# Designs tried in a protein design chat: VH-VL binders against o27280. Part 254

Target 1, 266 residues: o27280
Amino acid sequence: MDSMNVPEVLEIKRIVEESESVKTFIFSWDFRREVRPGQFVMVWDFRDEKPMSVSLIDPVRSEIGISIRRVGEFTDRVHGLSEGDLLGIRGPYGRGFELMGRDILLVGGGIGMAPLAALADEATARGMRVDALVAARTADELLFLDRLEAAGVNISTCTDDGSCGFKGFAHERLLTLEENHDMAAVCGPEPMMFQVMRILDERDVPAQLSLERYMKCAVGICGQCCLDDTGFRVCAEGPVFWSQELSRVREFGRYRRDPAGRRVPW

## First folded at step 10 (VH-VL)

Design Y57 (framework fv_marstacimab)
Fold by OpenDDE, second read of step 11:
Structure Y57 (fold): chain C 266 residues (1-266), chain A 118 residues (1-118), chain B 112 residues (1-112)
Amino acid sequence: as target 1 above (266 residues)
Amino acid sequence: EVQLLESGGGLVQPGGSLRLSCAASGFTFRDYAMSWVRQAPGKGLEWVSAISGRGGSTYYADSVKGRFTISRDNSKNTLYLQMNSLRAEDTAVYYCARKSHYGSFDYWGQGTMVTVSS
Amino acid sequence: QSVLTQPPSVSGAPGQRVTISCTGSSSNIGEGYDVHWYQQLPGTAPKLLIYGNTNRPSGVPDRFSGSKSGTSASLAITGLQAEDEADYYCQSYDSSLSGYKVFGGGTKLTVL
C-alpha cells in the first residue's frame, strides 16, 4: 500500500467562516506533495471519511484549505471542531483542472465554488483573465466573493431569489454574458452543470466540469463512483472531466447512484 | 450595423489552395465565435469550421479536417479559411457566419463562390 | 444524409398554416441542445428566423413560430404569404460528432 493512502494527522491551523453553512479549514502542507485545483482529499475525523475538494493552495505559506459545507452527521462533527484540533487527511486524489488559453470562465454553484476558487488563484497568478459566474440560492450562500475580487477576478453573481445579482439560474445568466472564453471550468449542482455545459458547447468553449459522486476508496478500486456506460471512475478519471467525456456519460445531469448503488434522479 | 463580407473565392484546380477572408464590422469581434458554412450548388447548408472568439479553440467537419485551417485576427476584425488540397466536392458558396450567444448563426455574409474544377 | 431530418418540400396556399418538421436524435435535440431555424430566399444568404427553439429576432413576423419536443422540432408559419416561398433549415448541435454544428437537409416551401 502506498504511503499516500495513509491519512496524515494534521492540526487545524485556522478556520475561516465563509458562510453560515460553509467553513474553510486550513492546514500546513508539504508541497513536495503536489496538489492541483480540482483534486480532492479524503478527510478523516477518526470515525468516518469523506472526500472534500481543495479550495486553497498557498505554496508561499505552505498551506492548503478545505471548504466544507454542513450537510450531515460527518460535516456536523467537523464543523464542531476548533483551531488546534486534529483531522486525518489523505491524498490528494483525482484529476484536477487544466488551464489553457488566456481568458477563462468559471461557473460555480454553492460549494462548487470551492475548487474554482483555487483555480482562480492559479489562473490569475499566471496572468490569465478570469471571469467568474458565482451562483447560489440566496445572497448569503454566495461564496468567496471577497477572495475572488482580491485576486482580480471579474465577478458576476446569480441568485435564485434575486437577492444578489441576476435573478435566476446560472445557465440563464450565462446566456446574457457576451464573451467567448478560451476555456471554462464548471462546478456545482449537476443539473446546473448540465445546462451550462450545453451552452458552452454551443459557444465553442472548451469546458471542464467537476462531478460529485459517492466515493468510498478514492483510488478507483471499490467502483462506488463508477459512471454508467463509460465506466469512468469519478475518483480516478475525474472528478474533473472534459465536456466531450461527459457527453458520453448517459447519467450525467439525469441521475446518480446512492450509497446502495440505486439510481436516484436529480 | 453588423456586417460580414467574404472574399477570396474563385476558380481553382483540384489539389490547389485558396484563402478566404471575412471582414467583420459593427460588433465586438473578439466576443463572438465565428464559423464557415458552405452550400454546394443546389444543395443544403453544411457547417465547415468554427473558431472561438479569442481563437483558442478550432473545430472542423470531418470532410475538411486536415485540409482546411480556420483562423482569425481580432486586431483586424477578420476571419480566415485556408483551404488546401481542394477537391471537386469542395465546390460551394462559402458563408462566414457569426455565432450568437444562443448558439445560432445570427448574421451571415453574402458568401463567396469557390469552384474546384479541372 | 443530414443528421437532422426535414421533409424535402412543403406547400400551402396563401393564408394557410404550414408546418416544417425537424427530426433529430438523443445526441442533438434529444440531448437538450437548442434548435434554430433559417430562411433562405432564392439567390440570397440564409437569414436567422428562429433561435433558441422559440425566439424571433427583430424583424421576423410573429406568424413564424418554433417549438421543440423530445427529439424533434417544428417551424410553423401561419397566414402564409407569397414572400415566404424559400428554403428553410433547422440547425442544432450534436455531441456525438466532436462538436458538430448540424443542419437539416432543408425544406423547400412553395406557396401555391
Scores: ipSAE 0.315, ipTM 0.752, lowest interface PAE 2.2, mean pLDDT 93
Fold by ESMFold2-Fast, scan of step 10:
Structure Y57 (fold): chain C 266 residues (1-266), chain A 118 residues (1-118), chain B 112 residues (1-112)
Amino acid sequence: as target 1 above (266 residues)
Amino acid sequence: EVQLLESGGGLVQPGGSLRLSCAASGFTFRDYAMSWVRQAPGKGLEWVSAISGRGGSTYYADSVKGRFTISRDNSKNTLYLQMNSLRAEDTAVYYCARKSHYGSFDYWGQGTMVTVSS
Amino acid sequence: QSVLTQPPSVSGAPGQRVTISCTGSSSNIGEGYDVHWYQQLPGTAPKLLIYGNTNRPSGVPDRFSGSKSGTSASLAITGLQAEDEADYYCQSYDSSLSGYKVFGGGTKLTVL
């Protein structure tokens, strides 16, 4: 009945090397199953299944893309695959980004730029003005700059080491941006998102933030992805939340939980 | 030179309506969130409402929700506050204020007096 | 509102130092939100005096300084002058009130 819950075995049509550690895997997609920016799919390598954000949504070419950073055993195996190899995909799942107003600011850190790249495509297609602040540790880790430029996005960069653009963190660069926006979308390391959220709150810019740890909660697996001391524990429908929702979460930006459920500082 | 000039205040009966305007000049109006802040006679400052730079998002104090509507016309560099179902406790000087990138109200208008009285 | 607490009045003699406190809670200043300060001379609109806890706008003398610690902030005025007689307001953001910009109750400074 609900075909989203059955993995479809898809051929890897194309692989784009985004950086030394990030690849985008592109698949043909039947858009009778609508996919929106901010949603994720479960990627199955016939051994393990992991949630991955959709980074490309192209109905004209009938393609989706999934960007994967090499960080552990599963991602290492997937990075070893070639064009023509097969992966199981099911979904989409989760709450996507909502768009409002005429202008949007995207703030992405590292791989967090992946779902924001898909959002940039939708926002520009809707006639919105899109500004992107792309942040990384070094110039080599800045992602999707060519794709954002091709979409007509106005790009600012910052790197921790100063190797490209502003030297410093995303929130420090944001303080020097003088232009206001109707909304913002933020995705990246949780401490970065917390700092950015506070600045946007004070500027009266409503922001949506994407939290990877809520992807499993959206499909009913809540043990590892729930935040403490919130109404979100039982009915959390991430990964995307408005800043007003996250400002009430005691864990956001301050600490995480280990496998035993203990609070651990970032 | 940044200037904000409020108008539209006056005397109104309880339950009545008024529309306040704020004419902005000297800066790129659409790049700034704008707010209304009021001050009752002899009392302190109270934030009333805010609107994002392009007008896609609005915020209201609980005391005015459902009665006041903030809006802007960026082609005219003008901020508005539509005030309905006015109460005696809405009597105040209403200031137009610009929101800086640091979250402060960096420029204020001179204010316009709204008196709600029978 | 009453969410940020200021003393209703403070006084000093010319040349002295005065300090005006602004006491908040975990949902505003304690959450990390910045504190801004405004000066309101009698019969005039408020003017920005300090923004982002410690910064002075162009034209504000360095006799005015701001600080923040824990759930509280302070405005210090050194070398007090007669022209400093005014109402002073702190302002921050409160996360528990759905995006509210909260003002302190105001402090009337009298120069003796």
Scores: ipSAE 0.288, ipTM 0.688, lowest interface PAE 4.5, mean pLDDT 86

Design Y58 (framework fv_marstacimab)
Fold by ESMFold2-Fast, scan of step 10:
Structure Y58 (fold): chain C 266 residues (1-266), chain A 118 residues (1-118), chain B 112 residues (1-112)
Amino acid sequence: as target 1 above (266 residues)
Amino acid sequence: EVQLLESGGGLVQPGGSLRLSCAASGFTFRDYAMSWVRQAPGKGLEWVSAISGRGGSTYYADSVKGRFTISRDNSKNTLYLQMNSLRAEDTAVYYCARKSHYGSFDYWGQGTMVTVSS
Amino acid sequence: QSVLTQPPSVSGAPGQRVTISCTGSSSNIGEGYDVHWYQQLPGTAPKLLIYGNTNRPSGVPDRFSGSKSGTSASLAITGLQAEDEADYYCQSYDSSLSGRKVFGGGTKLTVL
C-alpha cells in the first residue's frame, strides 16, 4: 500500500554542484513518507538502480536532496541530467541515526559527509552543539562546508595532501581535538571509520557509523548479510550501526568486498 | 595543576549503599570523559564505570551493572559513583581517573577505600 | 582471569634490561586498539607511563619504551634502577566485553 517499495518517477527540481565530482539532486517530497538522517533511497535511471544517502531533508520546503559522486557508468549518466529531467525514487530505507545528549561530533570523509549534513541540520534544530571534522583527499573534495557553516556548526578540516586545514588523515586530526562529546556519527571509507571508531571507543564517546555496503542488505539484496527465511530479513539492519555492533563484525576495517562480493584486504 | 580528590569511602554492610565523590580541578572538566577504577586489597586494577564529558553516555562493567550509577555535575567539577546492593567482592580502593583524548587514564586521584563487611 | 595476560613477576639487576609482556587477542590488541602502561609504586595511585603504544608523557625517562606487534605489547625498561621497583599494568580496549576497558593482571618488578 505504501509507495516506498515501488519507484516513483520524480522531476529533478534543482541541482546543486557541490564540487567537480559531486552534485545534489533536489526533489519535491511528500513528508507523509517520513525521512530521517542516515536513511537512503534507491535511485533508478530507467536502466540501473543504486542506493544513495539522503543529504537534505527539508519539510518546510517539502524537499529532499540526494548527493551523488561521479564514479562509474550509472553516476556518469545521472550527472548528465538537467533540471526538469526524471528519475525513479523509492524508499526511504534503512535505520537512521539516533541523537542523544547535548553535543555531537560528526566525522565525515568525502561523500560520507552527505548523510552527516542532513544529521547536522537535525541536531542543530534540536538545539545540540555540533562539531564537524570534514576530511578528504584534497581541498576540492571537502563537501558541505558552506551548509555546515550556515547551520552554526563548528568545523575542522583535514586533507591527505595538506591542501586545506590539517595535513593528514581524519583520525590523526581527531587526536588534536581536545573536546569530549556525548556522541559521534561517522561516515566515510571503512579504514577511516575503523580508525576513528577505535579512538572514540577509547575516549568513551559512543559512535554510530554508516556503512554504504550494508544499504542493499536493508532492502534484502546483499548476500553477505544473513538473509534468513524472508526476502527482507537481515542479521542486522543498516546502514547505521553503533560501534558496539560493528566491533563484532570480523571484516570491519580489515577486509572489503570487491564488486563480485569476494573478500579482499583494504 | 590537574588534581582529582576522592571522598565518601568507608565501612558498609552487605546490601548497603555508599556514594563516592571526586572533586576535579586544574582542567576544563566537561571536556573529558571520567572513569572509576577499583583495586581490591593485594589485587590488580579493574575498570568499573565511565561517563562522557557532558554526561549523556554512561558505561558499566558487567560486575556492577544495575547496582552502580555514575553521574557528574559539570557546574561543580564533581564526579559521583552511587553504589547500591554492595557485596563483599566490591571491597576495594576506588580511584577517580581522567580519560585522555588518546584513551589512556592520564591522571588519577589518591583513591578512597570501600570496605564491605558482614 | 584477565583478558590481557602479563607475567606475575619479573626481576633484574641494576643497569640491566627487563621486558614485561602483555598478551591479548583479536578482540583487543589484535583489533588495533592501543596499549597504555601504568606504574604503581607501593602505597600510591597508578601513574601513566606509556600511552598509545609508544608515547611517553612529560617527565617519563627514555629508559621506558613501549612496542606492539600482532596481539601483544611489551614494556621495556633499560638501565634498571632501584626506584623502578613497582607494579606495572598494561591497559587496552576489548570489543567483546561490555564497557570494554581492560587491564592486564599486573607485573611486580623486583630490582635485585
Scores: ipSAE 0.338, ipTM 0.709, lowest interface PAE 4.2, mean pLDDT 86
Fold by OpenDDE, second read of step 11:
Structure Y58 (fold): chain C 266 residues (1-266), chain A 118 residues (1-118), chain B 112 residues (1-112)
Amino acid sequence: as target 1 above (266 residues)
Amino acid sequence: EVQLLESGGGLVQPGGSLRLSCAASGFTFRDYAMSWVRQAPGKGLEWVSAISGRGGSTYYADSVKGRFTISRDNSKNTLYLQMNSLRAEDTAVYYCARKSHYGSFDYWGQGTMVTVSS
Amino acid sequence: QSVLTQPPSVSGAPGQRVTISCTGSSSNIGEGYDVHWYQQLPGTAPKLLIYGNTNRPSGVPDRFSGSKSGTSASLAITGLQAEDEADYYCQSYDSSLSGRKVFGGGTKLTVL
């Protein structure tokens, strides 16, 4: 194996509590190693390893941020860490987002906002107009609102229970928005992304969508994240895909494969 | 009131060129994708081309790829269709249509007739 | 050959109910893309009749209704009137054709 794939042991510089279930871990980063919004890193807690999206890219401070939602044993351990503690980080991996045009739309659901927040920073720094539709089940699960606002992002919110913004799902809120952007970036629950993609296709808005699959190696050799029909590896050809690519993927929005390789419906 | 007005149609020989225009009014032009749809005499509707609201993306039917170019000037609220290497089968009424936020064509122009004949 | 299949013609007497079918596939209607309907009166430009499968624009009578199921859609006209004599087209999006907007072949409705 290439030495480049050996985790670098990094100290947690800061921890930002984004919500009750989400924390952002900040690390020093050598930017001789380029990282793009939409790419992921493998986080190693010296027991297990999981892919995580990069949510902050700060070349000025020479820092990156990784936002992690507490959802299982691994993330429980990580959430128990403190500033000064160590984690192994290898990467970045995968294809990140591409920016095009002048006006972009971000549509994010839950933790899916993590890579989009990083993209928002880059886009605004380039002088692009950024609109963001931030979706969550409840108001307390909406992520990065203050950060996005500070960056100059125009924010629209929607929640399943109506506790903040539009009451309903992201695709429903999107239907009420009249502006057509030059491109869109989408990340969140796959059913949400599927519906959002359909609307954007119908509107002739090019869209990039970040998929989440079980990834083991992150280097395209194990096949655990391989998509049916196309053979796309989410870790190698993705995780960011164009809508035209995903239109060829039968399983998109319909099912995923679990760690055992079994089909599991969404 | 939303209005779309096509112009530029006429008679042209095979291999010739025409440029169609569509003047839009009554709405924020840049916020809507626009399309050209044509209809041959006595035939059905055929989508020809589309362009995103800001003009960053263009789409073409296979039948016109490489020959037609869709563009827009949002400062003039005008949609264009440059048609080159015209063929007899391109003979049709050409409609400009606004694409709604639901993906439908919610407003249509009156159409302009293009006749390609020797 | 249109991607969406419609009957070439339908007919009905005034006051009757008629239905126009629009049959697609897994790459358009079956993929979840919406179906829209247009009415084209003789010698005129098409007019949006139904959008988003079931919605009526302002000015369209409620005797026009749309539905969608599986890979097909349907336009129903109740209380048929002489003025309804026109061509009707369904339209959707097909993901297999590089983002192609697709129309049905059209249905000529004759009021007897």
Scores: ipSAE 0.305, ipTM 0.750, lowest interface PAE 2.2, mean pLDDT 93

Design Y59 (framework fv_marstacimab)
Fold by ESMFold2-Fast, scan of step 10:
Structure Y59 (fold): chain C 266 residues (1-266), chain A 118 residues (1-118), chain B 112 residues (1-112)
Amino acid sequence: as target 1 above (266 residues)
Amino acid sequence: EVQLLESGGGLVQPGGSLRLSCAASGFTFRDYAMSWVRQAPGKGLEWVSAISGRGGSTYYADSVKGRFTISRDNSKNTLYLQMNSLRAEDTAVYYCARKSHYGSFDYWGQGTMVTVSS
Amino acid sequence: QSVLTQPPSVSGAPGQRVTISCTGSSSNIGEGYDVHWYQQLPGTAPKLLIYGNTNRPSGVPDRFSGSKSGTSASLAITGLQAEDEADYYCQSYDSSLSGWKVFGGGTKLTVL
């Protein structure tokens, strides 16, 4: 990863409030540094550094967007910032999604829709037909619906509580969809992704899944980013993996790693 | 009602080629992955090849990789299997099968016999 | 060399219960992939009998049932009838990159 260097200090150009718990921070970006959907950046608030997926890639406006969910001290501080404030950004890192075929199914859970929103933009720009299954606990946690609609995406929703669309989980909704696709891309909670992956595998739909696991570092030589059995490192070899690779990983869907790298059951 | 009708089987010499067809009706063909499954005389079922609904992704059993090509024409509701470099071990009834959204083969054609013999 | 192992034959008398096992591994049934079952009457194409471990298509009698536990699945046939004499195949997905085997080796059911 030769692109791992010191953070560039960038001004927050615009902030979009996606929900009560999610904001997208938009920065001017020099696209001589390529950014692809599925890649992440390290966001530095001058105290701590955390990995965040790129959710908007707009070469026409020369902008990138980074969507951040409020879940702890770092993200609470970042959510307290205003337009004109500064953040350090370094990257991008990781491998992005690969597009193939003529149509794609996106399956996103919660903040997992963030990298998939960027992918939807690229897929529609390439002339692909895009269907999105957007899942969340409640209607208020469904993300990017207006942006996906504006891009021409065919949207289905599901919520655990039934407050919008299908009442149930993403994999339950997927079982009722009769349509097939040339490929799929999946991002969300790991148990959701595991269930969705198995259905797509059985349908002969090749799927890419994004593992946005917690990381303490972005150097790629870090056991905390490592998957069992395969030795994959999320920040070096991921975060995007094909379903055939993930189905061979004993840890996927069963265990997670805490910040110290210890195995913890889901 | 769903119907799958295979054709194109026959006798061929080792090293020869055959093209199988499967005509589908009674459903939106484009929305379903399709497979070829074969059965040698007196033997069990062996999955051979699969193709996604739009035809962008294809899959092959190791025994046929590099020799067989699966394709489909959604405008004609037809599935194809181009079989090249045929071997005696390829002798079998070849079934066209639809893959359901549950991952099962929910509808099967009647099968077409391919015999590879000198 | 089937990835999914079935007994080559089972037999029973009319009215009895028989079970047909399908033994897999951690790369298929043990990974959580669904098991489907097919019935093949002599001289005919296979027909879907059970899908998604336990579900019966319309027209399949209640006396056919499926179950799954660990790395194995079973097909149970109660109230055995002469018309049940057939070959039965289990089928699942295997995640191994060494190749794909979707079907068990098959079990011939004889009604005595």
Scores: ipSAE 0.025, ipTM 0.546, lowest interface PAE 8.1, mean pLDDT 84

Design Y6 (framework fv_marstacimab)
Fold by ESMFold2-Fast, scan of step 10:
Structure Y6 (fold): chain C 266 residues (1-266), chain A 118 residues (1-118), chain B 112 residues (1-112)
Amino acid sequence: as target 1 above (266 residues)
Amino acid sequence: EVQLLESGGGLVQPGGSLRLSCAASGFTFRDYAMSWVRQAPGKGLEWVSAISGRGGSTYYADSVKGRFTISRDNSKNTLYLQMNSLRAEDTAVYYCARKSRYGSFDYWGQGTMVTVSS
Amino acid sequence: QSVLTQPPSVSGAPGQRVTISCTGSSSNIGEGYDVHWYQQLPGTAPKLLIYGNTNRPSGVPDRFSGSKSGTSASLAITGLQAEDEADYYCQSYDSSLSGSKVFGGGTKLTVL
């Protein structure tokens, strides 16, 4: 029996308010159950269960952190919890990011910075040079800037409204940045990731992209997170994919699935 | 100032192997991704392979995947292309090219001729 | 066959304008990938002429210009000169070919 498939009831040790809509929930963790950046856990509030990316991996303090944006009924209930309250956690699941080379570009949009913040910690610990492009709609939605700075990351920002850094979209800002990275990691809204992937493809920068779209089963048996054309399942084969794998998926960046399985443009 | 000089071309029989070199000078070699681009006699340009600046990542055209290996030695400012299981359709001038902003090739070597024939 | 289609030849007289087309598809130029242009003089290596759709490298005269619309790109040469006689190649990126760089078939420009 795979012990990761049994939820463990854990006490919320600390809550960090990252923004008006984002909180990081911190739990004690036994690192005999290894966790890698890019992996996710299933968070169970004793009514419903949702996949959440791990945003903090701290073996020294024996802690993991899970950053959650308030977007619906489940996340509203979780945001109402306090330190000392209980949540069910099972996992980790999925394949994490692979690190290679000597320098890495991180491109994150909104809550997509959560798994990339954990990756930045690992990359800097390995002695890699880390450049991060942090994108959001407004300055108040830029996440983890202080944490990235403390880790020694070279930070560039962009906001759609120009309230912080470059005024424009992530892919527009990327065109103004250095082009010579051994790899990149990208996480955020799918249309943003598609545009960024195109530029990185042209620059011969291999990119890993994290697709945390629709999931119903952490072990992939339900098929709800399946991608078109190639039959990839995000929770079984992802959520992290190399750009060369995604370039063959007609669905990526162009349309998504609604609850009835119909294709809907992004 | 920027110079790329290819060598190692020649006549080889089908199924044979050949190793191309490209000596780079006039720039910080490790900061640039490099590519091989070929041109068959009287034909157009075809991209063959690419390698990142520090050598951590490689890419190949489908026509050469599994047969060719791109590598680099940044301490010697040299790019390599190991070509195995050569076919008649691999006959071409092979150019070493530096990747620049927007993914263009801003500097090219003079090329080295590879002829695959009996 | 090339994924990017160029006319095999174009011609013009000195002082005239010529335009060389580069026609792609939804998997390359239509996806928004940039188009670059190269000039190859007889017996020489290619030289970068236009990058990123519209940009000229240092030393390239402003009579050379690039444009892109939909699934196609164009190279325009005004004030045509004898030394412009060469082969011209467009280049982009194609997502359907396992993500590879693609060149047009080339256009031979003859100055009459």
Scores: ipSAE 0.023, ipTM 0.537, lowest interface PAE 7.6, mean pLDDT 85

Design Y60 (framework fv_marstacimab)
Fold by ESMFold2-Fast, scan of step 10:
Structure Y60 (fold): chain C 266 residues (1-266), chain A 118 residues (1-118), chain B 112 residues (1-112)
Amino acid sequence: as target 1 above (266 residues)
Amino acid sequence: EVQLLESGGGLVQPGGSLRLSCAASGFTFRDYAMSWVRQAPGKGLEWVSAISGRGGSTYYADSVKGRFTISRDNSKNTLYLQMNSLRAEDTAVYYCARKSHYGSFDYWGQGTMVTVSS
Amino acid sequence: QSVLTQPPSVSGAPGQRVTISCTGSSSNIGEGYDVHWYQQLPGTAPKLLIYGNTNRPSGVPDRFSGSKSGTSASLAITGLQAEDEADYYCQSYDSSLSGSRVFGGGTKLTVL
């Protein structure tokens, strides 16, 4: 427990530029501390710490990767780092994805493809058929296409503006896919995940969705990570939930809570 | 040429058990979720149970939960419904139905009659 | 006692338009779940007529159309023909914990 809750200072071994706004930071990792796709770590730059999903799990090279999108002061500082610089990493935390069956569907929106890329690697290594629906606002924001292709994943893309693949939203593209799946894993903006979940519910495809809300500190009070109706804490019970669990949560896909606890539409 | 053929219906006493079968042909059975839908004489359609393509997930209507068990054998292209603790209100024609990728029931069998007397 | 409400009967003469309503709630149609429609001819199994609110399977005439608004959906039949005489059922998904698939009570269409 203690080893998971104390930051380990790790050297940035490699940096992969995934897009203009996304980088993957790769570290050597001791796999006696197991990591599963869908889990997250706390990344500490010696000033602030933030939760980040694990996007690469490579036991053969003894490496993990963490993909970070530039969205604010913390992520801007981290993006300024170079190979050889140090970051504090603690974890992993949370419930990861479970693989079920032979044929799986991944539906990722933007940076939500990060944990799904790690899942795709594991699924293909197990000999599963993997179909990935990769969605973004524009072509420049589609992530991990080369990595998914190299792994043997069957890729469909969609962009809101039609700049790559299907023009439209992930759920609209999903309706045109012809093949069935034993399970699905979904990660992206909550409104996208809600629409995709509804379609998968109607198809009787069990789905796992990664819900990352108001994550604070693993050692602190996690009340703001609590989901309405069920009392689940995302950092303790999640971030990955089965669709049947989320169908009980009135907030999912409809509204969120701000830091003051007020309901805000998506 | 999608075909679904139900069998196993008949007359049973209240509290009895019955197992329905549905033989599927003309499609890759393991790629489709399957359902049982029933219709009491002169009444409407009522969804009873569903099973995912590989059988990893099962779903039941409240009226049958704990009494009915849905299962499938993908090597035999066959869907099953094990019905236990049968009640008079379970009297109905039971249809085997395939669930499309759009969530609709796109193909139906001819139905098999289950009568629970008295 | 269906979760989705349909009129028990509707009638029309050949060539007329009829509409069959399907009224749900916030946990099903109002939640955004799709509505599907089935036709059941006397003595036969149901057949898919409309899926995903508005789509027709191959072989279904364009005289049949579906729509959805708010917590309700409707099936419209234009150019009514004698062979359209049947029972019609709407079907959706309900987000309740226990039951996920719900059918309307059915509507008997009589062609006068």
Scores: ipSAE 0.075, ipTM 0.615, lowest interface PAE 5.8, mean pLDDT 85

